# VH-VL binders against Putative ATP-dependent RNA helicase TDRD12 (TDRD12): the designs that were tried, part 5

Target 1, 87 residues: Putative ATP-dependent RNA helicase TDRD12 (TDRD12), of Bombyx mori (Silk moth) (q1xg89r1618to1704)
Amino acid sequence: LSKPKICWSQNKNTVKLKILIAGIEDYKLKIEDRAVAFSANHCDVEYGFKLELYGVVDVNKSRHSNKGQYVLVTMTKLMCRNWLALT

## First folded at step 8 (VH-VL; framework fv_namilumab)

Design L21D (from D1 with light chain A50D)
Fold by ESMFold2-Fast, scan of step 8:
Structure L21D (fold): chain C 87 residues (1-87), chain A 121 residues (1-121), chain B 107 residues (1-107)
Amino acid sequence: as target 1 above (87 residues)
Amino acid sequence: QVQLVQSGAEVKKPGASVKVSCKAFGYTFTGYYMHWVRQAPGQGLEWVGWINPNSGYTKYAQKFQGRVTMTRDTSISTAYMELSRLRSDDTAVYYCARWDEDWDFGAFDIWGQGTMVTVSS
Amino acid sequence: DIQMTQSPSSVSASVGDRVTIACRASQDISSYLNWYQQRPGKAPQLLIYDASSLQSGVPSRFSGSGSGTDFTLTINSLQPEDFATYYCQQYDSFPYTFGGGTKLEIK
């Protein structure tokens, strides 16, 4: 199980997470109210992680997509405020 | 100035291969993904694939998988697209384009002038 | 793949007119949509990114709006150099896809 490189950014309303695996085709991602879990196989490497989030997110307003260069996770904060850390 | 300069027009027979070049000026070549987009005469834009000039990693549209190869030479800031086993319906203008992105956006902000590839018997 | 549909495929207009061009995505793409202008015989040029942000150097008569699945490009007062083909492009999900284009022609 390899942990991919990730980076994150936020504003008052959202937290964005980039999962830096270029060229991925299939992946599994689950957004929960205080966690996000990822898994994928790419170039014979098994990637995965589960992050317990700093704050609570609105799962139904959160989304993810494959940008080709990375997978982007956009999580809508339940409370509009800045997080001191991702986890 | 920021600019992408492509090689000149090519005329090929069916079954041949063509290799188009795209030389980057005025920016850090390895800092941006390079995409290739084609346009058949009178038709719309069709995405072909991209290359990460830093790593050399490539990804191609399924339609071109097995026929297209993208490479780069970082010493001369040049990207290449080679298309093999040419058919008449590969006749198109081929563009290279730089992908610029941030957390909030991404766009093809700089385009090459295009290379006309004509495939005729 | 995400399908992008532009309407109309062509529109005739006169200098000074206000023109609107529509673009529809087959699924929600948030605001991950760009607009490009292609003049005859030239490469495409970026006009609008992130659905509504005007690219530096592009005249203010161009504007974009919309989110989700429905997007619009507006030209408030057509100039002679605006007669071109316009393309929308989604970048929400790989592979990135273009609309079929809207040709803006002289009436």
Scores: ipSAE 0.662, ipTM 0.895, lowest interface PAE 1.4, mean pLDDT 91

Design L21W (from D1 with light chain A50W)
Fold by ESMFold2-Fast, scan of step 8:
Structure L21W (fold): chain C 87 residues (1-87), chain A 121 residues (1-121), chain B 107 residues (1-107)
Amino acid sequence: as target 1 above (87 residues)
Amino acid sequence: QVQLVQSGAEVKKPGASVKVSCKAFGYTFTGYYMHWVRQAPGQGLEWVGWINPNSGYTKYAQKFQGRVTMTRDTSISTAYMELSRLRSDDTAVYYCARWDEDWDFGAFDIWGQGTMVTVSS
Amino acid sequence: DIQMTQSPSSVSASVGDRVTIACRASQDISSYLNWYQQRPGKAPQLLIYWASSLQSGVPSRFSGSGSGTDFTLTINSLQPEDFATYYCQQYDSFPYTFGGGTKLEIK
């Protein structure tokens, strides 16, 4: 299982990740209140990970989309607290 | 081709309800919030609310709370806005619009063609 | 709610002119401001996002500037297709609000 490169950032209300994998058509992503899991198959390589998040997110206000060069995951913080780390 | 296609014009009597549809093409429907914005004849743009197509969660402008309901059907990539207890001042073009985002910014990058809703006695 | 005020409400100009449209927020919105163009009978189209970032496919004669409460949209060397209504929009907080619009008319 290969782990794609990940970048993350935050503001007062959200935590965002970019999953740096280009040209995938199908992927699975599950956002839980304190975890996010990703899986995809691309060019006969299996990619995936599961991150246990630093804080709690509001799953109902979280989303993800394929931007072509990366997959963007936007997670809304349940509490407007600064995260010292992603996990 | 990324586009949003809305249902056709509606003429309703005061007190009725109207349900407008917005079908998404060319992108992952569940990856983007869908907003609704209206424009009365000769007037500016007014934000109505949004829906997260992934979860079904909604947020409405206070003015419309209790009269508007937003839903979606992910199997056909379609969002709906239902407005009840219609008044003459609800006469407007109703737009659906996709909210595209990056780190901290976002914008309405794709708009539906608009649905004219006329409320007349 | 954050009030967005545009000035002027209308501008008469000639092809080739430089036009500046102002937008003022009732409170600090940082750079959370977008500009849209609406041609008669058409849906709005995104021009500028994040106060100053030009949307892909939009001509370089359009530019945005400002931060905090005062913002401007500038059109250099106005073209015939630019006669339309322009709206600013804040997204710092809900409800998202639009300016009242600035109608750009042929002189």
Scores: ipSAE 0.198, ipTM 0.791, lowest interface PAE 4.2, mean pLDDT 88

Design L21Y (from D1 with light chain A50Y)
Fold by ESMFold2-Fast, scan of step 8:
Structure L21Y (fold): chain C 87 residues (1-87), chain A 121 residues (1-121), chain B 107 residues (1-107)
Amino acid sequence: as target 1 above (87 residues)
Amino acid sequence: QVQLVQSGAEVKKPGASVKVSCKAFGYTFTGYYMHWVRQAPGQGLEWVGWINPNSGYTKYAQKFQGRVTMTRDTSISTAYMELSRLRSDDTAVYYCARWDEDWDFGAFDIWGQGTMVTVSS
Amino acid sequence: DIQMTQSPSSVSASVGDRVTIACRASQDISSYLNWYQQRPGKAPQLLIYYASSLQSGVPSRFSGSGSGTDFTLTINSLQPEDFATYYCQQYDSFPYTFGGGTKLEIK
């Protein structure tokens, strides 16, 4: 599994993760209360990762979508606090 | 000033190819995805495809796959769309448009003036 | 693909009227919706992004509202230059898709 480039940002309520693979068709993404897992096949390369998150998220209020240029994961924090790191 | 300037109108026969250019001014060309959108006479907007000017990576709508090719020349900040095996129903105004995005938004904020491509026997 | 439906397809109005145009997404798109204006013979121009944010340089008589699946563009006190076709566009998921357009016509 190749690990794609990622970048992230946060505010007090949310953590956003960009998975920088442009033009992917199909992907699998699972958001758990303290982890996020991704897998996809693109241009003959198998991509994937699992991140153990710094804090706890509300799975039911979190979402993900394919923005074309990247996959965006929006995770709602269970506690309104600043994360010192993504993991 | 930020603007996109497209090449002039084209008249083609069915089966021919057309190549439309879109030159960017006033911004970092490689910093924004360039999309192509067409509009047949009296019809709505139809997305054709996009190019990442930095990488050259492209993605096309399935309807145009195999007939459209998007390229760019970073030395002159110009994007190109070539459509081959033209049909009469390819008659449309073709627009290039810049996709501007941030973490919270994305939009086609700058559009070219459009290039009329007429396909007729 | 996410389907975008605009209603009405055309509306007749007079200068000074308040006009509302609707846009419906086939699935939840949060606030990832833009509105564009296309004057006859011209390229589209961005009016509103992220459902309700007014693009710089656009007159304040334009406003957008809604989230999820139902969205509205409002023109308060219509001006002569506003007679145009208006398009909504979703960018929640690729491929990005446009509504069919609403043509605003003089009564």
Scores: ipSAE 0.499, ipTM 0.867, lowest interface PAE 2.3, mean pLDDT 90

Design L33F (from D1 with light chain Y91F)
Fold by ESMFold2-Fast, scan of step 8:
Structure L33F (fold): chain C 87 residues (1-87), chain A 121 residues (1-121), chain B 107 residues (1-107)
Amino acid sequence: as target 1 above (87 residues)
Amino acid sequence: QVQLVQSGAEVKKPGASVKVSCKAFGYTFTGYYMHWVRQAPGQGLEWVGWINPNSGYTKYAQKFQGRVTMTRDTSISTAYMELSRLRSDDTAVYYCARWDEDWDFGAFDIWGQGTMVTVSS
Amino acid sequence: DIQMTQSPSSVSASVGDRVTIACRASQDISSYLNWYQQRPGKAPQLLIYAASSLQSGVPSRFSGSGSGTDFTLTINSLQPEDFATYYCQQFDSFPYTFGGGTKLEIK
């Protein structure tokens, strides 16, 4: 199981995660209140990870989208608190 | 082509309800929040609320709380806004709009054509 | 709620003019500000996002600037198709709010 490169950023209300795999059509992503899990098969390689998040997110206000060059995950913070780290 | 297509104009009497539809084409419907924005004749834009099409979670502006209901049907990529107990001052064009976001921005990048709702006695 | 104030409510201008319109937020919104153009009878269209980024397909004569509470949309060398109403919108916090609009009218 290969772990794709990831980058993250935040503002007071959200935490954003880029999953750097280009050209993926099919992937699975599950956002939980304190975790995010990803899996995909691309070019005969199985990718995946599960991150235990630093803080709590509101799953119902969180989302993900395929931007072509990466998958963007936007997680809405349950509390407007600065995260010192992603995990 | 990415587009949002809304249902046709409605004329209602005070006290009635109206349900406006917004069908999405050309993108993954569950990947983007759908917002509703209205505009009374000759007036500016007013945010009504949004729905997360993936979860069905909604949030409404306080002014509309208790009168508006937003839903979606993922099988046909369609969002709905129902406004009840209509008043004459609900007369407006109602727009659905897709919210696109990335690292450091968010914006209404695609808008429906608008649905005119007229409330008159 | 964050109040967005646009001034003036209307501006009269001629083709070729440089036009600026202002938007003020009631509190600091950093750069979380968008500009939309609405032509008569049409839906709004995105022009500028995140205060200063030009939307793909929008002519380079449009530019945005500002941060914090004071923002400006500039149209350099106005064209006939630019006569429309312009709205700013903040997305720093819910509820999202719009300015009252600035109508750009032919002189």
Scores: ipSAE 0.019, ipTM 0.725, lowest interface PAE 4.2, mean pLDDT 89

Design L35T (from D1 with light chain S93T)
Fold by ESMFold2-Fast, scan of step 8:
Structure L35T (fold): chain C 87 residues (1-87), chain A 121 residues (1-121), chain B 107 residues (1-107)
Amino acid sequence: as target 1 above (87 residues)
Amino acid sequence: QVQLVQSGAEVKKPGASVKVSCKAFGYTFTGYYMHWVRQAPGQGLEWVGWINPNSGYTKYAQKFQGRVTMTRDTSISTAYMELSRLRSDDTAVYYCARWDEDWDFGAFDIWGQGTMVTVSS
Amino acid sequence: DIQMTQSPSSVSASVGDRVTIACRASQDISSYLNWYQQRPGKAPQLLIYAASSLQSGVPSRFSGSGSGTDFTLTINSLQPEDFATYYCQQYDTFPYTFGGGTKLEIK
């Protein structure tokens, strides 16, 4: 299982992840209140990870999209506080 | 390739309801919030609300709370806005618009062509 | 709600002119401001996002500046297709709000 590179950022209300994998057509991503899991098959290689999040997110206000050069995951914080780390 | 296509013009009497559709093409429908914005003839733009097409969660402007309902059907990549108890001042062009976002920016990058809703007796 | 005020409400100009449009927020919105162009009978189109970033495909004669409460859209050397109504929009806080619009008219 290969792990793609991940970048993250936050503001008061959200935590965002860029999953740096380009040109994937299909992927699976599950956002839970304290975890996010990713999987995809690309060029005959299986990619994936599961992260246990630092804080709690509101799944109903969270989303993800394929931007071509990366997959963007936007997670809305349940409490507006600074996360000291992603996990 | 990316576009939003809305349903056709509607003429309604006061007190009726109207349901406008917005079909998405060329992108992953569930990855972007869909917003609704209206514009009365000769007036500016007014935000109505948004829906998260993935979860179905909605948020409406206070002015429309209790009269507007936003829904979606992910199997056909279509969002809907239903406005009830129509008044003459609800006469407007209603737009659906996709909210595109990244690290710290967001914008309405793709708009539907608009649906004219006329409320008159 | 955050109030967005545009000035002027209309401006008359000639092809080749430099035009500036102002937008003022009732409270600090950092750089969470977008500009849209709307031609008569058409849907709005995104011109500038995050106060100063030019949308792909938009001509370089358009530029945005400002932060906090005061923002400006500049059109350098107006072209015939630029005669339209321009709207600013804040996205710092829900509800998202738009300015009242600035109509750019031929002199």
Scores: ipSAE 0.168, ipTM 0.784, lowest interface PAE 4.6, mean pLDDT 88

Design L36W (from D1 with light chain F94W)
Fold by ESMFold2-Fast, scan of step 8:
Structure L36W (fold): chain C 87 residues (1-87), chain A 121 residues (1-121), chain B 107 residues (1-107)
Amino acid sequence: as target 1 above (87 residues)
Amino acid sequence: QVQLVQSGAEVKKPGASVKVSCKAFGYTFTGYYMHWVRQAPGQGLEWVGWINPNSGYTKYAQKFQGRVTMTRDTSISTAYMELSRLRSDDTAVYYCARWDEDWDFGAFDIWGQGTMVTVSS
Amino acid sequence: DIQMTQSPSSVSASVGDRVTIACRASQDISSYLNWYQQRPGKAPQLLIYAASSLQSGVPSRFSGSGSGTDFTLTINSLQPEDFATYYCQQYDSWPYTFGGGTKLEIK
């Protein structure tokens, strides 16, 4: 299982995650209140990870989309505070 | 091509309900919040609410709570806004708009053409 | 709710003029501000996002500036198709709110 490179950022209300994998057609991504899991198969390589999040997110207000050069995950914080780390 | 196509104009009597549709083309429907914004004749833009098409979660402006219901059908990439107990001051063009986000910004980058809802006796 | 105030509410100008429209937020919104153009009978369209970033396909005569509470949209060398209503919109917090609009009219 290969782990794609990831970058993250935050503001007062959200935590954003870029999954740096280009040109994928299909992927699976599950956002839970304290975890996010990703999997994809691209060019015969299996990619994936599961992260236990630093804080709690509102699953109903969270989303993800394929931007071509990366997959963007936007997670809405349940509590408006700074996260010291992604996990 | 990314587009939002809305249903046609409606004329309703006070007390009736109206349901406006907004069909998405050219992008992953569940990846973007869909908002509804209205504009009374000669007036400015007023936010009504939004729906997360992935979860079905909705948030409405306080003014419309109890009268508006937003839903979606992911199998046909269509969002709906239903406004009940219509008043004459609900007469407006109703727009659906996609909220696009990247790293540290967001914007209504794609708008439907608008649906005129006229409420009159 | 964050209140967005635009000034002026209307402005008369001639083709070739430089026009400036102001938008003020009732509290600090950093750079979480967008500008939209609405031509008569049409849906709004995005011009500027994140206070100063020009949307793809929008002419370079449009520019945005400002941060915090005070923001400006500038149209350099006004063209006939620019006569429209312009709206600012904040997205720092829910509910997202729009300014009252500035109608740009032919002088």
Scores: ipSAE 0.134, ipTM 0.766, lowest interface PAE 4.4, mean pLDDT 87

